VH-VL binders against Rusticyanin (rus). Designs and how they scored, part 5

Target 1, 147 residues: Rusticyanin (rus), of Acidithiobacillus ferridurans (p0c918)
Amino acid sequence: TWKEATLPQVKAMLEKDTGKVSGDTVTYSGKTVHVVAAAVLPGFPFPSFEVHDKKNPTLEIPAGATVDVTFINTNKGFGHSFDITKKGPPYAVMPVIDPIVAGTGFSPVPKDGKFGYTDFTWHPTAGTYYYVCQIPGHAATGMFGKI

## First folded at step 18 (VH-VL; from v1 with heavy chain N52K K55S, light chain S95D)

Design w2
Fold by ESMFold2, look of step 18:
Structure w2 (fold): chain C 147 residues (1-147), chain A 120 residues (1-120), chain B 111 residues (1-111)
Amino acid sequence: as target 1 above (147 residues)
Amino acid sequence: QVQLVQSGAEVKKPGASVKVSCKASGYTFTDYYMHWVRQAPGQGLEWVGWIKPWSGGTYYAQKFRGRVTMTRDTSISTAYMELSRLRSDDTAVYYCAREDWGDHGLFDYWGRGTLVTVSS
Amino acid sequence: QAVLTQPPSVSGAPGQRVTISCTGSSSNIGAGYDVHWYQQLPGTAPKLLIYYNSNRPSGVPDRFSGSKSGTSASLAITGLQAEDEADYYCQSWDDSLEGWVFGGGTQLTVL
């Protein structure tokens, strides 16, 4: 289910995020929204997620929206995941987080100028969620954000 | 061979603006982030922000938001940093530095710096 | 007002070992962010010396080493040579400033 992208394709995918940045929050509107998340873009620290050029932002998504998520791993030498849960921080080093309500599983590591990416669709109910990386140690050291 | 060639020294009055350039060669300018870092005389390094040359998107350190503007001209592989409402404590050498995709905070090539002096 | 604290100076004789500390907080090194080190020879731009805490770029001698523990990092230089006389800076990310930060720098003098 993991696909490969070239650098020009990654640049194009990042522009498809439909959110609007306000402070440390990316806000979405409408019945269908597109979230594009990256594992560790240049300019940002390891480990982290970036959405719309914000590190680990809070995502504000309308209840009942259809959420199309694209996750891209741009971090050389590391795999990552983008998984959604109701379980908030803190997280264990071995973060067997249950339940995962939607997500990607572990990405391939980038190789030879190619980047792994995948898509999934999520239908949130009202409430607070978190997005986390389940690679051991990553969520425990801050690779997560709030929805 | 990667090179970052910066514009020459500037002397400015308080309240003025300065625009420093950084011309890249020896690599694909639009595949790398460009950072700006400054160093006041006798002081340490201070990160100013970055620009994505392919889109022009920017990210500025909190201290400089509202006073700094980073731009680029991809046709001549050149990045720019403009600092407005200059104060005497903006006197510094301003460096450009390159960061590759998949690196995080690694500035692998630096310009030689541009001295900006702000004096009455 | 450096976010990362380094001793302002250290010194050693040729052949000796010196250590340069870089003390951060829970908002930077203590949050798990990597530390990079730069060497700045007099009158020059900084040069990458150590990255991701302990890795050396090609061309950097193995007498330079780095480590990270807790909220601090350390650069060690063994077999000190006259050409090592320079300023040394640590770098990390800080969550409260939402950006890259450097230490205040350490001036190494070779006696």
Scores: ipSAE 0.532, ipTM 0.854, lowest interface PAE 2.4, mean pLDDT 89
Fold by ESMFold2, fold request of step 28:
Structure w2 (fold): chain C 147 residues (1-147), chain A 120 residues (1-120), chain B 111 residues (1-111)
Amino acid sequence: as target 1 above (147 residues)
Amino acid sequence: QVQLVQSGAEVKKPGASVKVSCKASGYTFTDYYMHWVRQAPGQGLEWVGWIKPWSGGTYYAQKFRGRVTMTRDTSISTAYMELSRLRSDDTAVYYCAREDWGDHGLFDYWGRGTLVTVSS
Amino acid sequence: QAVLTQPPSVSGAPGQRVTISCTGSSSNIGAGYDVHWYQQLPGTAPKLLIYYNSNRPSGVPDRFSGSKSGTSASLAITGLQAEDEADYYCQSWDDSLEGWVFGGGTQLTVL
């Protein structure tokens, strides 16, 4: 269930992330948090994730919180995914990520000045997780981060 | 026509600060990243950082963190770079450069540069 | 930390072919990041010459070409002309420095 957004709408969505940056970590607090992740914007290299103006940051989220995730694909010519797993790096070029705890599946490719986005809700238990892109080669090149 | 017009040359003493401006025209200023790149006399290019004009968000190269501040005034389509605690090795031409939206690391338009000279 | 290494100078006679290397490491080109090239004529700002390893923007002659392999990239100029005399820079991203990096530059002299 992917929706479409214009560039002004993407800019507005990016501002809705509720995290606070400290170094390379984005920290969330409270019982409901909103994570806004993007396939990387122009300031950082392809391929990577961007959360709150950081490339592939570590996300610190309270166990038991309701986590609303918005994922936006801004990258022309490619689809991406934002999928949560307990399997840590390194990742193969053809990743077999098993199991996927929550995520988006593969996005549409942006076209006609529109960008695909989707939302999902996740209720984490305590522990370490990773967010990864399952497009071949992307996680192997470093398109992932820690939770 | 896209243009980036930079402020004039500056001469500063060690320990001072300098603020360079870059006025944009011919495009929507708030839709593109603005980068700053410097070049010491007779030397190569060195990336300083970027600013998102729509939000004011910034990202600085490690070498300049704590000494550089990038700002903008969207009402006059102008980006600024301020460098503090100047040293003699900060003498350089400072360029502003626009990053092509939707691409990565692609600097499609550059200002003519601003020479900053740090001497005593 | 990691620097993109270019030869400091290359030269060629009119009509000849020259190449300019850009040698990186596993933290930049070897990590899979793309390479862009810029031309800087004396006394001017840099100008985009090649992007995403091998593409030419409009107005750049097809005698300029680029490639990338492994941890290195290369710029080739065929049919060398006097107006090609300039400095040339490669650019990529470096994970260790967490930023955009340029090569040290190559001064091309047309004999």
Scores: ipSAE 0.354, ipTM 0.792, lowest interface PAE 3.4, mean pLDDT 88
Fold by OpenDDE, fold request of step 28:
Parts: sequence; C-alpha cells; structure tokens
Structure w2 (fold): chain C 147 residues (1-147), chain A 120 residues (1-120), chain B 111 residues (1-111)
Amino acid sequence: as target 1 above (147 residues)
Amino acid sequence: QVQLVQSGAEVKKPGASVKVSCKASGYTFTDYYMHWVRQAPGQGLEWVGWIKPWSGGTYYAQKFRGRVTMTRDTSISTAYMELSRLRSDDTAVYYCAREDWGDHGLFDYWGRGTLVTVSS
Amino acid sequence: QAVLTQPPSVSGAPGQRVTISCTGSSSNIGAGYDVHWYQQLPGTAPKLLIYYNSNRPSGVPDRFSGSKSGTSASLAITGLQAEDEADYYCQSWDDSLEGWVFGGGTQLTVL
C-alpha cells in the first residue's frame, strides 16, 4: 500500500539504505538488507532510479538474504513502480516483464507537495535480476537497473 | 524572503582555481537543489552542475567534469563551486540558482552572480 | 553553439505581438522534455518567466505565453511594453549531453 511522506521523512528513509557505494555499484552484505530507491527525473518523460544518489546503479545483494525494499516516488505529478524481474533489457514501451515478486504496483500521484512511498520484502536466489518501472515508456527510456 | 548571496568578484591567472560561495536564506537550504550556471560576457547561459545540499551528492555537466567541484556547508546554508585549471574562456558571471525537489529544472531563484575574470 | 537555437534578436513596437522561437532536436525538446523560459533584464540575473512549456509563475502577466510542439518551443509576448526589453532564454534537458541546456538567448528590443 502506498503512503505519503513529507520531505523530512523522505530524507530519513533514504538514510536507511544499508548498501555501500563503489563506482556505479551498491553492495549489500548480511542476511538482512534494506534497499531504498527513489524515482527521479532529470526531465519528463524519461525518469530513472536513484540509490545513494547513483543513477540506476547495479545492486549486489547476497543470495538468500531478506531484502526490505523501500521505494519512494519523488516525482511530483507522475507515477512509477519498482518491480523485480529476470527479464533484461531492452524493454518495450509496454513492458511485459513477468515480475518474480509482488512489487510496488503503480504509484498514485502525491498531493499537497508530499511524496509517495511503499515497501515490500524480497528473498532472492542466486542469479541476475533487474529492477524496472512498469509505467509505459519508462523502462524503454532507461528507468531500470541490474541486480 | 528567499535570498542567494554570492561572494565578490574574483580575478585569477590562467591555471589557478577559484571558489565561489552562495549563501542561502529565507528557506530550508537542505530542501532544494543548488545549481550553478555561468554566463560569459555578452554571451548566453551555460549550466555547470548541481549539488544536493541534504546529501552532498553532485552532478556536473560533461564539459566541466574533472575540473569542477561543488560542495556545501549546511551549518551556514552555503554552497560552493570551485573551478580549477582556469582558462581565459572561463571568464564569466557565475550564478547559483535554486531548484525545488522534483521540479525538474525550474530555477526559481537566482543569486546576483559572481564575476570571475581570468587574465594573464 | 547553443544546443537550443534562438534568434539572436527580435524587435517590436509597443502594443505589438512578438514571438521568440526555441528550436531543439530529438534529444531534447523532441524527446518530450519540458521547456522553461527565463527573462534577463539588462545588468540583472535571469528570472523564471515560463515553466513546463506554458505555465506562468505568480507575478508574470498573461501577456507572456509559452507553447511547445515537436522539436520546438515558442514564447509569445502580446501588448509589448517598454519594460519587456530584455534577453530571453529557453531551457530544456538534453539526453546526448545528459544535462540542462539553454538556448543562445534572444535580445528583445522595444522600438
């Protein structure tokens, strides 16, 4: 379920990410990890994800870990999703990615200057995955990353 | 009211570095992006980059990568832009400009600019 | 030189209508990115004039209007006044440069 957050709350949530940044990769360790991703736009309509201020970084997560994912939509007036799939790029304008876990779904449009956020839990097995926005055109224009 | 007060004019030699400051007031400094835009005499506007005051994250235009460094001191609501290895064509008025989080390029408030002159 | 192309200058008499074009490409305006406009009075810093193609901030008179179509945007000024004499810049995002870009600027002279 999507919830609303103020800017101070968003900033606090961003700090809960347990990953360590190196180059364009965020590395997580331990049996329990917390991934905090935000939807951002340099401009509409081509958005991207940010983790630790990195654009669409590769996430290295231990197999078998419990992954708590917090997704924050910081785009005013636009919807996004954070879904995990085994299907890699390229993506069509209307992507069919067959998510491997129940993701965030489509975000509503926040009101009153607030931001939207939601969370879910994932238990990855060994392999390569991708995080993708299922909003039409977003993944096709670059709103995705590698896990 | 929102104010962006920039440091005074600078005169530098080629090869030197310059650090311009921009002190924000009238709003929460850490809630907005701070951009830097320059304008050579009689020329147009050129975007240099931005900083996220709340995290220190930065993003620079390709042209300036490796030569520009943006920082901030949140305790005094001040953003800094340092440009190194200065050349004559770096002579320009440098502006700091505010962007609200999520506004996608809306520079709603600007400093009055800092003239940086690079001459031998 | 500038990524977005503007006419270097335009002029009009008081009360007339003038338009300033901003021509981009498939990597910026044509990609669907919004356009903002700024007004720069002589000896001053730029001021936000139009945002998201056609919206006016508070304090900007309705004589100013913006539009976008295809790879181009346009700023229109009706009922031209002496105080409108200034430089005008369009702005957008460019995918090739991965950054914000401005037009070369247009100097508006009120005759």
Scores: ipSAE 0.321, ipTM 0.823, lowest interface PAE 2.1, mean pLDDT 92
Fold by OpenDDE, fold request of step 28:
Order: sequence, then structure tokens, then C-alpha cells
Structure w2 (fold): chain C 147 residues (1-147), chain A 120 residues (1-120), chain B 111 residues (1-111)
Amino acid sequence: as target 1 above (147 residues)
Amino acid sequence: QVQLVQSGAEVKKPGASVKVSCKASGYTFTDYYMHWVRQAPGQGLEWVGWIKPWSGGTYYAQKFRGRVTMTRDTSISTAYMELSRLRSDDTAVYYCAREDWGDHGLFDYWGRGTLVTVSS
Amino acid sequence: QAVLTQPPSVSGAPGQRVTISCTGSSSNIGAGYDVHWYQQLPGTAPKLLIYYNSNRPSGVPDRFSGSKSGTSASLAITGLQAEDEADYYCQSWDDSLEGWVFGGGTQLTVL
């Protein structure tokens, strides 16, 4: 379920990310990790995910870990999703991404003065995954990353 | 009342650097992006870049990458734009402008501008 | 020179309707990015006039309106007044330049 948050609440949620930044990679450790990703504006590419102020970083998750994801839509005029798949780039403007193994689904457009956020838990099996936005054109223009 | 107070006019020689300041008041400085836009005399507006005051993250226009540095001092709610290796065509009024988080380029408040003149 | 194209100047008599066009391309307005408009009175800083294509900030009279279609945007001013004499700039995001872009500006003269 999507919920609303104020900017101070968003900032507080961002601090809950358990990863450590190195270059363009965020590395997580432990049996349970907490990923906090935000859809942000402005900047290139547009739109994009940010984790620890990194644009579309590679997220390194320990094998066998439980992944708690908090996704925050900080775009006041746009919907987004944070969905996990084994399908890698390139992505079409009208994405056909199958299968989606976990994710948020489509966010509503945030109301004035508020941001949207939601949570989900993912138990990854072995393999390479990507996180993508399924909104048309977003992944095609670069709104995706490795996880 | 939101206010963006910029530093005074600067006169620089080619090759020098200039650092313009923008002091914010009337709102939470760290809740908004701070953009810089310049305007050459009698010309249009040109976007330079933005800074995230809460983290210090920056993003610059391609044209200015490697030559511009944006910083901030949160203790005094002040943003800075430094432009190095100045050229005559850098002569312009430089504006700071506020953008709310997630507004996508919506500059709702502007400073009064700082004239930077580059001449031999 | 400017990525977004505006007419250099427009003019009208008091009470008339004037329109300022902002022509972009598939890499900016045509890519679906919103357009903002700014008014710059002589000797002053730009001021937000229209945001997200057609919205007016508080304090902006309803005789100012904005629209967007395809690769272009338009600013319309009805009931033109002497105080409207200013430069007007459109703004959007450009994927090719990876940054915010402005129109060249339009000087509005009230006759």
C-alpha cells in the first residue's frame, strides 16, 4: 500500500538504508538488508533512482539475504515503480518486463506537498537482477539499475 | 518571507576565479535545491547547475563541468558558486534560484543577481 | 542559439490579447517534459509566471495562461496592461544537453 510522507519523513526514511557507498556501488551486509530507493528529480538521466545520493547505483546484496525495500517517489508530478526482474537492458518505451519477481507496482502521482512511499520484502534466489521503473519511457531512458 | 540575498558585484581578470554567495532566509535552506542561472548583458537565461544543500550533492550543465564548483554552508544557509578560468564571455548577472524537492526545474524564488564582469 | 525558440519580440495595445510561442523538439518539450514560464521586468530578476505548463502561482492574474502541445508551448496574455511590458522566458529539460534549457526570450512591448 502506498502512503504519504512529508519531506522530513522522507529524509528520515533515507537514513534507514543499511548499505555502504563505494563509487557507483552500494554494498549491503548481513542476513537482512534495508534498501531505501527514491525516484528523484532533476538531473540526468531523468528520471532516475537514487540510493545514498547515487544515481541508479549497483546494489550488492549478500547471497541468501532478506531484502526489505522502501521506495519513495519524490516526484510531485510523476508516477513511478520499483520492480525487480532478471530481464536486463535495453528496455523499450513500452516495457514488457517478465517476470517481475518483486516490486512496488505503480505509484500514484503524489499530491501537493506530499511524497509517496511503500515497502516490500524480497527473498532473492541466485542470479543477476535489475530494478526498473515500469512507467512507459522511464526504463528506456535509464531509470534502472543492477541488484 | 522567502529571500535570497546575493553577494555584491565582482570585477575579475581573465583566468581568475569568482565566488558568488547566496544567503537564504524565510525557509528551511536544506529542504530545497539551489540552482544557479546566469544572464549575459542583453542576452537570455542560461542554467549553470544545482546543489543539494542537505547533502552537498551537485549537478552541473555540460558546458560548465570542470570549471564550476557549487558548495554550501548550512550553518548560515548560504550557497556558493565558484567559476574558475574566467573568460570575457563569462561576464553576466548570476542568479541563485530555489527549487522545491521534486518540482522538476520549477524556480519559484530568485535572488536579485550578482554582476560578474570579466575584463583585462 | 537557444534550445527553445521564442519570437524575439511581440507587441500589443492595452486590452488586447498576445501570444508568445515556445518551440522545442523531441528531446525536450516533445519528450514530455513540463514547461515553465518566467517574467522579467526591466532591471529585475526573473519571476515565476507559469509552472507545469498551465498553472499560475498565487499573485499571478488569470489573464496569464499557458498551454503545451506536441513540441511546443504557448503563453497567452489577455487584457494586456502597461505593466506587462517585460521579457518572457520559457523553460524545459533537454535530454541531449542533459540539463535545463530556456528559450531565447521574448520582449513584450505594450503600445
Scores: ipSAE 0.408, ipTM 0.847, lowest interface PAE 1.7, mean pLDDT 93
Fold by ESMFold2, fold request of step 28:
Parts: C-alpha cells; sequence; structure tokens
Structure w2 (fold): chain C 147 residues (1-147), chain A 120 residues (1-120), chain B 111 residues (1-111)
C-alpha cells in the first residue's frame, strides 16, 4: 500500500538505487538489486520517470534477480503509476494494459509537503519488459521505459 | 525573502577558467535544484545545467559537457559553476536560478547574473 | 537539432492585444512537453511569467495568457501597458539535446 514520505526521506530513498548509469541505460548487477524510480523529478520534463537521474532510462537487470522497486511520486497535482508489462510502445491515450506483470497502481497526489511512495518486489524472467504510467495520456506522450 | 547573490564580474583570457558563485538565502538551499543559464550580449538565454545541492549530483547540457563543473558548499548555501578552456564566445552574463520540488523546468527565482568577459 | 523559434520583435500600442509565437518541433513542444514563459525587463534577470503552458504565478496580471497546440505555443498580452516593454522567452525540454531549451527571444516595444 502507499506510504507517505517527507522531502528529506525522499532524498534519502533516491540515494538507495543500486544501478550504474551508462548513456541512457541504468545497469544493475548481482542477485538482488534496488531500483528507485520517481515520477517527474524537478530537473526533468512532465511527464517522465527518472531512475538514477536519467529520464526514462533503459534498465538492464539480470534475469532471475530479486528486484526491489521503490516508486515515489514527486509530481504536484498528479497521480502516477509504475507498472511493468511485456506490451511495448506505442501506447494509446487510454492504455489498457493486460496483464500487468508487477507494479504499483495509481499513487496519491502529493500534498502538504508529503510524497506518496510504495515498494514492491519482482522476480523477472529473461526478456524485454516495459515500465509505464497508466494515467491517461502519459504513456502515449512518452512516460515509459524499457527493461 | 528568497535571494540569490552572485559573484562580481570577471575578465578572462582565452584558455583560462572562471568560477562563478551563487549564494542562496531565505530558503532551505538543499531543497531546491540550482540551474545555471547564460546570456551572451544581445542574445538569448542558454541553459547550462543543474546541480542537486543535497547530493552534489549534476546534469549538464550537451554543449558544455567536458568544460563545465558545478559544485556547491552546503555549509554556506552556495552553488558554483566553473567553465574551463574559455573562448571568446563564452562571453555572457551567467545566471543562477532555482527550481522547486514538484515542479519541472520552472525557474522561479534568478540571481542578478555575473558578467564574464573573455577577450585576448 | 530543434530550435524554438520566436519572432525577433513585436510592437503594439497601449491597450492593444499582441501575441508572441514559439514554434518548436516534434523533439520538444511536439513531443508533449510543457512550455514556460519568462519576461526580462531591460537590465534585469528573467522572471517567470507563464508556466505549464497557461498558468500564471501570483502577481502576474491576467492580461498575460499562454496556450500550446501541436508543436507551437503562444503568449498573448491584452490591454498592453508601457511596463510590458521587455524581452520574452519561451522554454521547453528538447529530447535531441536532452535538456532545457529557450526560444531566441522576442523584443516587445510599446508604441
Amino acid sequence: as target 1 above (147 residues)
Amino acid sequence: QVQLVQSGAEVKKPGASVKVSCKASGYTFTDYYMHWVRQAPGQGLEWVGWIKPWSGGTYYAQKFRGRVTMTRDTSISTAYMELSRLRSDDTAVYYCAREDWGDHGLFDYWGRGTLVTVSS
Amino acid sequence: QAVLTQPPSVSGAPGQRVTISCTGSSSNIGAGYDVHWYQQLPGTAPKLLIYYNSNRPSGVPDRFSGSKSGTSASLAITGLQAEDEADYYCQSWDDSLEGWVFGGGTQLTVL
């Protein structure tokens, strides 16, 4: 379920991503990895995801790893989701993505200096996946990335 | 009241480096991104990059990668931008500008700018 | 590769409506990114005027308005006043440059 974080807590959570940036890719290694994704950090455009300060990066994750995902919504005025699917782009304005392999569902909207976040654990098999926001219009305008 | 106080004008020769400072007051320095934007005389605005003051993480515009370094000192709420291997076309007013959390691309407060003149 | 194009200058008499265009491409405004506008009075730093295409910060008169459609944005100023004489810049994100970009600027002269 969704939890609340203060800004200092959000800053601390962002530091816990275990990936390494190379170009537009964030690469993870090892048997367990921690992915920290944000909906629209200040230095980046709306709508977008950021992982390790990259906009909508490709995530390279070892098959069979345990993936701990933290998703934080920092975007004032909007809810977002971080949902994983095998359905690749392009996406419709009203995305109907089934099945969702793993994900968060829609976050609360940030308010009163608090930000919604949640965690989930995922065990990927080999293959290509995508992470998407299912808010209408967001994936269609580019709020997605590849795994 | 939010205030961004920048260092004074600089005159440099081609090939030198310049380091411009931006001291923040009236808000929590580590809660806002700090951007740098320049404006050549009689020209438009050009984004240089940003720094996250709480971690020191940076993001530079492609044009400046390899020549710009942004740093900060959180104990005195001051951001810095250093530009190396200066050329005559680096002559510009360099502004710092802040961006709030939950915004994206909004530069709500700007410094007065620092004129850097590069001439031989 | 994409450039946000603004007319270099516009002029209008007091009380008139003027518009300032900001033309982008599929890598910026056409990709769906928001447009912000800044006003730069002579000898001063830029000041936020319009954000997220059409919103005004506190203290900006309602005679300033913005819109976005397709690959372009527009700033409109109604009831033009002498104090509006300034340079105006649009801003968006560009995917090919992977960063924030500004328009070339428009010098508004109040006649």
Scores: ipSAE 0.441, ipTM 0.831, lowest interface PAE 3.1, mean pLDDT 89

Design w2
Fold by OpenDDE, fold request of step 28:
Structure w2 (fold): chain C 147 residues (1-147), chain A 120 residues (1-120), chain B 111 residues (1-111)
Amino acid sequence: as target 1 above (147 residues)
Amino acid sequence: QVQLVQSGAEVKKPGASVKVSCKASGYTFTDYYMHWVRQAPGQGLEWVGWIKPWSGGTYYAQKFRGRVTMTRDTSISTAYMELSRLRSDDTAVYYCAREDWGDHGLFDYWGRGTLVTVSS
Amino acid sequence: QAVLTQPPSVSGAPGQRVTISCTGSSSNIGAGYDVHWYQQLPGTAPKLLIYYNSNRPSGVPDRFSGSKSGTSASLAITGLQAEDEADYYCQSWDDSLEGWVFGGGTQLTVL
């Protein structure tokens, strides 16, 4: 379920990401990894995901790992989702992405000065996946990344 | 109460650099974006760029890339904008403006502005 | 020069209704980006007046309203008062410039 957090709490959550940044890639290692992704809008033309302050980075996660994902919606104006699929780009404005192998589903719109966040666990198998926002127009305009 | 106190007026020669400061108070400096917007005399507003005080990340308008540098000192809650290779058309009042995290371009508080005059 | 087009000036008598237009293009307002409005009193810094097209910050009277449609936005002021005399600026994001853009500003004179 979705929870609410203050900005200081959000900033603290962001520090829990276990990945290592190199260029536009965040690399994870070990049997258990923690991905912290945020939906953001300020300073960008379209909404995007941020991991370690990187816009829509490639997330390199070992197959077979247990992946704990924390997704935070910092966009006060819109809902977002962090959903994992094998379907790659391009995405339509009205996306029909099936199947979603894991994800958050649609977030509520943040309100009352707080930000929504949720957690889910994913067990990736071999192959290429993408994390996408299923909100209409978001993935189509670039709100997605490789994982 | 949120306050953005900017440094005093500057007079510069063409080719010189200017560094304007903006000291924030009344809120957590590192929790909000800081933008810079300038206004030439009798003209409209022109966005220069923003900085993320918590990380130092910056994003500049295309027009100013390569000539503007935004920095911050978190210990004194102060943002800085430095503009180099000044020319006469850089003469303007430069404002710092706050943006809440999660807002999209919403500048809710502004400094009083710093007049920068570039003249030979 | 300004990416968003505003009339240079508008005027009205006290108590009247005035409207300030903000005309964009497919690369900004027409692309779906929201519009904010700022009021700048003479000799002062801009002040947030309307955000996300039609929302008013605390302290802004309901005489001020905003709307957006297509490639344009509009600021309406009803019950015009002398204190409303100021410059008004619209703001949005532009894909071509990859940055925030403002209108040229509108000087409102209260007759």
Scores: ipSAE 0.023, ipTM 0.678, lowest interface PAE 4.1, mean pLDDT 92

## First folded at step 20 (VH-VL)

Design x1 (from n4 with light chain S95D)
Fold by OpenDDE, look of step 27:
Structure x1 (fold): chain C 147 residues (1-147), chain A 120 residues (1-120), chain B 111 residues (1-111)
Amino acid sequence: as target 1 above (147 residues)
Amino acid sequence: QVQLVQSGAEVKKPGASVKVSCKASGYTFTDYYMHWVRQAPGQGLEWVGWINPWKGGTYYAQKFRGRVTMTRDTSISTAYMELSRLRSDDTAVYYCAREDWGDYALFDYWGRGTLVTVSS
Amino acid sequence: QAVLTQPPSVSGAPGQRVTISCTGSSSNIGAGYDVHWYQQLPGTAPKLLIYYNSNRPSGVPDRFSGSKSGTSASLAITGLQAEDEADYYCQSWDDSLEGWVFGGGTQLTVL
């Protein structure tokens, strides 16, 4: 499920996000949307996801949409996950997050010269969700966002 | 070959601003993050921040937030660091350094540095 | 003073082995972040010497080696040569400061 990519490939994948940025929110429209989220490299803000170069933005996604999610792990040395849950903050250092309604699971550590990525499809119903990293300590220190 | 050519030495008074440039060549400018690191005379290295030349995104060390601005001009493969409200302890050699994002080899190429002297 | 602690100076005779320690904390090396090393010859810009604990860039001889354990890292130089006289800096990421941090630097003198 996890694949490898070069930097040029990562750049290309980032361009596939269909959202529009306004403030701290990325808004998606239509029946089919594509969310591209990345875990940061060392030297980036920690802990955080990035969507459209925005740190942990709120994602506004229409209920009933088909959401294609591409998650890219750019952080060598650390795994990450992009998992969707109805459980809001705060999160424990050793998280027990339930329910997980969709997500990537834990990312392997990227190889030298490569980045890791995977994708999944999600169909949100009406309500509030959060995207979180289930790696211990990550969500507890802020690696999450609201949907 | 990769080269980072920095602008010349600067002398500034306290309260002024300085803008240092770093022109990159020998590689695709937008494929690598550019970092800035300074070194006060006889002292160690201090990280200032980075810029993504592709998107223009920046991230600064806590110490410099609100006082530093990093920019780039992709048309001439040049990165800029501007530091405002200068004080005497800002006197240092300022280096630009490329991050090899692909191989995770951090600051693999450095400019020769730009001396910024802040004095009354 | 520096977030990562290095000895201010070390010395050795040609041909000897020297080590430079880099002591961190639970917010950087102890948090799992890797350590990088730089060599700075007098009057020059730093040069990448070791990245991700133990990897050598092209052109760096194998007499330079790096290791990491717990909250500390170490740079070892075998077969010490006159040209190795320089300042050496370790580097890592720190969660508390939310940024890259360097050691205070170690001046290596070849006797």
Scores: ipSAE 0.019, ipTM 0.648, lowest interface PAE 5.2, mean pLDDT 90
Fold by ESMFold2, look of step 20:
Structure x1 (fold): chain C 147 residues (1-147), chain A 120 residues (1-120), chain B 111 residues (1-111)
Amino acid sequence: as target 1 above (147 residues)
Amino acid sequence: QVQLVQSGAEVKKPGASVKVSCKASGYTFTDYYMHWVRQAPGQGLEWVGWINPWKGGTYYAQKFRGRVTMTRDTSISTAYMELSRLRSDDTAVYYCAREDWGDYALFDYWGRGTLVTVSS
Amino acid sequence: QAVLTQPPSVSGAPGQRVTISCTGSSSNIGAGYDVHWYQQLPGTAPKLLIYYNSNRPSGVPDRFSGSKSGTSASLAITGLQAEDEADYYCQSWDDSLEGWVFGGGTQLTVL
């Protein structure tokens, strides 16, 4: 279920991410972690995900943690998704990433000064995962990252 | 009316540093990223990096990492770019340019530029 | 030497069509990143001309158009006018440099 946020609210949500940046990796620790991902923050290319102002970073999350994900679509004029899979790159124009482990589905397009966001909770087991945008062409262009 | 007013021309010697300012008006300063782009005399454009004035986060082009520092003072809506260990090939006009949320590297408003001359 | 290669100069007579190329690689345009174009009139700061490959901001005449294919982009100017005499720059993202890059610039002379 998608909700709407104003820009000040988006800024507040971005501050809730509990990770720490090291190089191109955002590392999380603890029993409960909060990942805040955005589609295309300022300064970065379309199409991309950002966490902590890093483009498509690797996310390191403890196995067994409760992972609360907030996904915000800040990209005016486009919808996006944030979907988690074990299927790694490369991706076709229509990504074949079933089964989807957890995710958001397609966001609304931002309008009227509002940005769409949603939350989901995920309980990862050990292993490598990828977060992927399922909009045609986006993953093929590199809109994905590793977990 | 959106305006970006930059500090005046600077003349520096090799090895010195320079700090250029960019004062914003006509919009909410913390809602837009600020980029810096330079242009050596008779040469093309070169992207230096950006600052997020809301949180102070920065992102620098690889060429300038270790020599550039971007800061801001939100109380006076001003962004700064400081370049250290100046060389003669740092002689350029330095522009600030803003970027809106949801657009990517789409510089809709530019300052008039600050000429920095590095000479002995 | 720019990451994106543009011809150093092009020229045309009033009313003619000119094209400015912007050639990249698999790490930038070829990776699927959008191309933006800027016009820099003599003695002025650059101005946004084309964004997202082919879109025009308000106030840019429709005789300016852009396209992207493969590893290259192109800016076309039809009905060339004297005021089009300027430098033109393409811009994209480069994965290898992990940042924004500009073409080397193209000086357009209206004959």
Scores: ipSAE 0.479, ipTM 0.826, lowest interface PAE 2.6, mean pLDDT 89

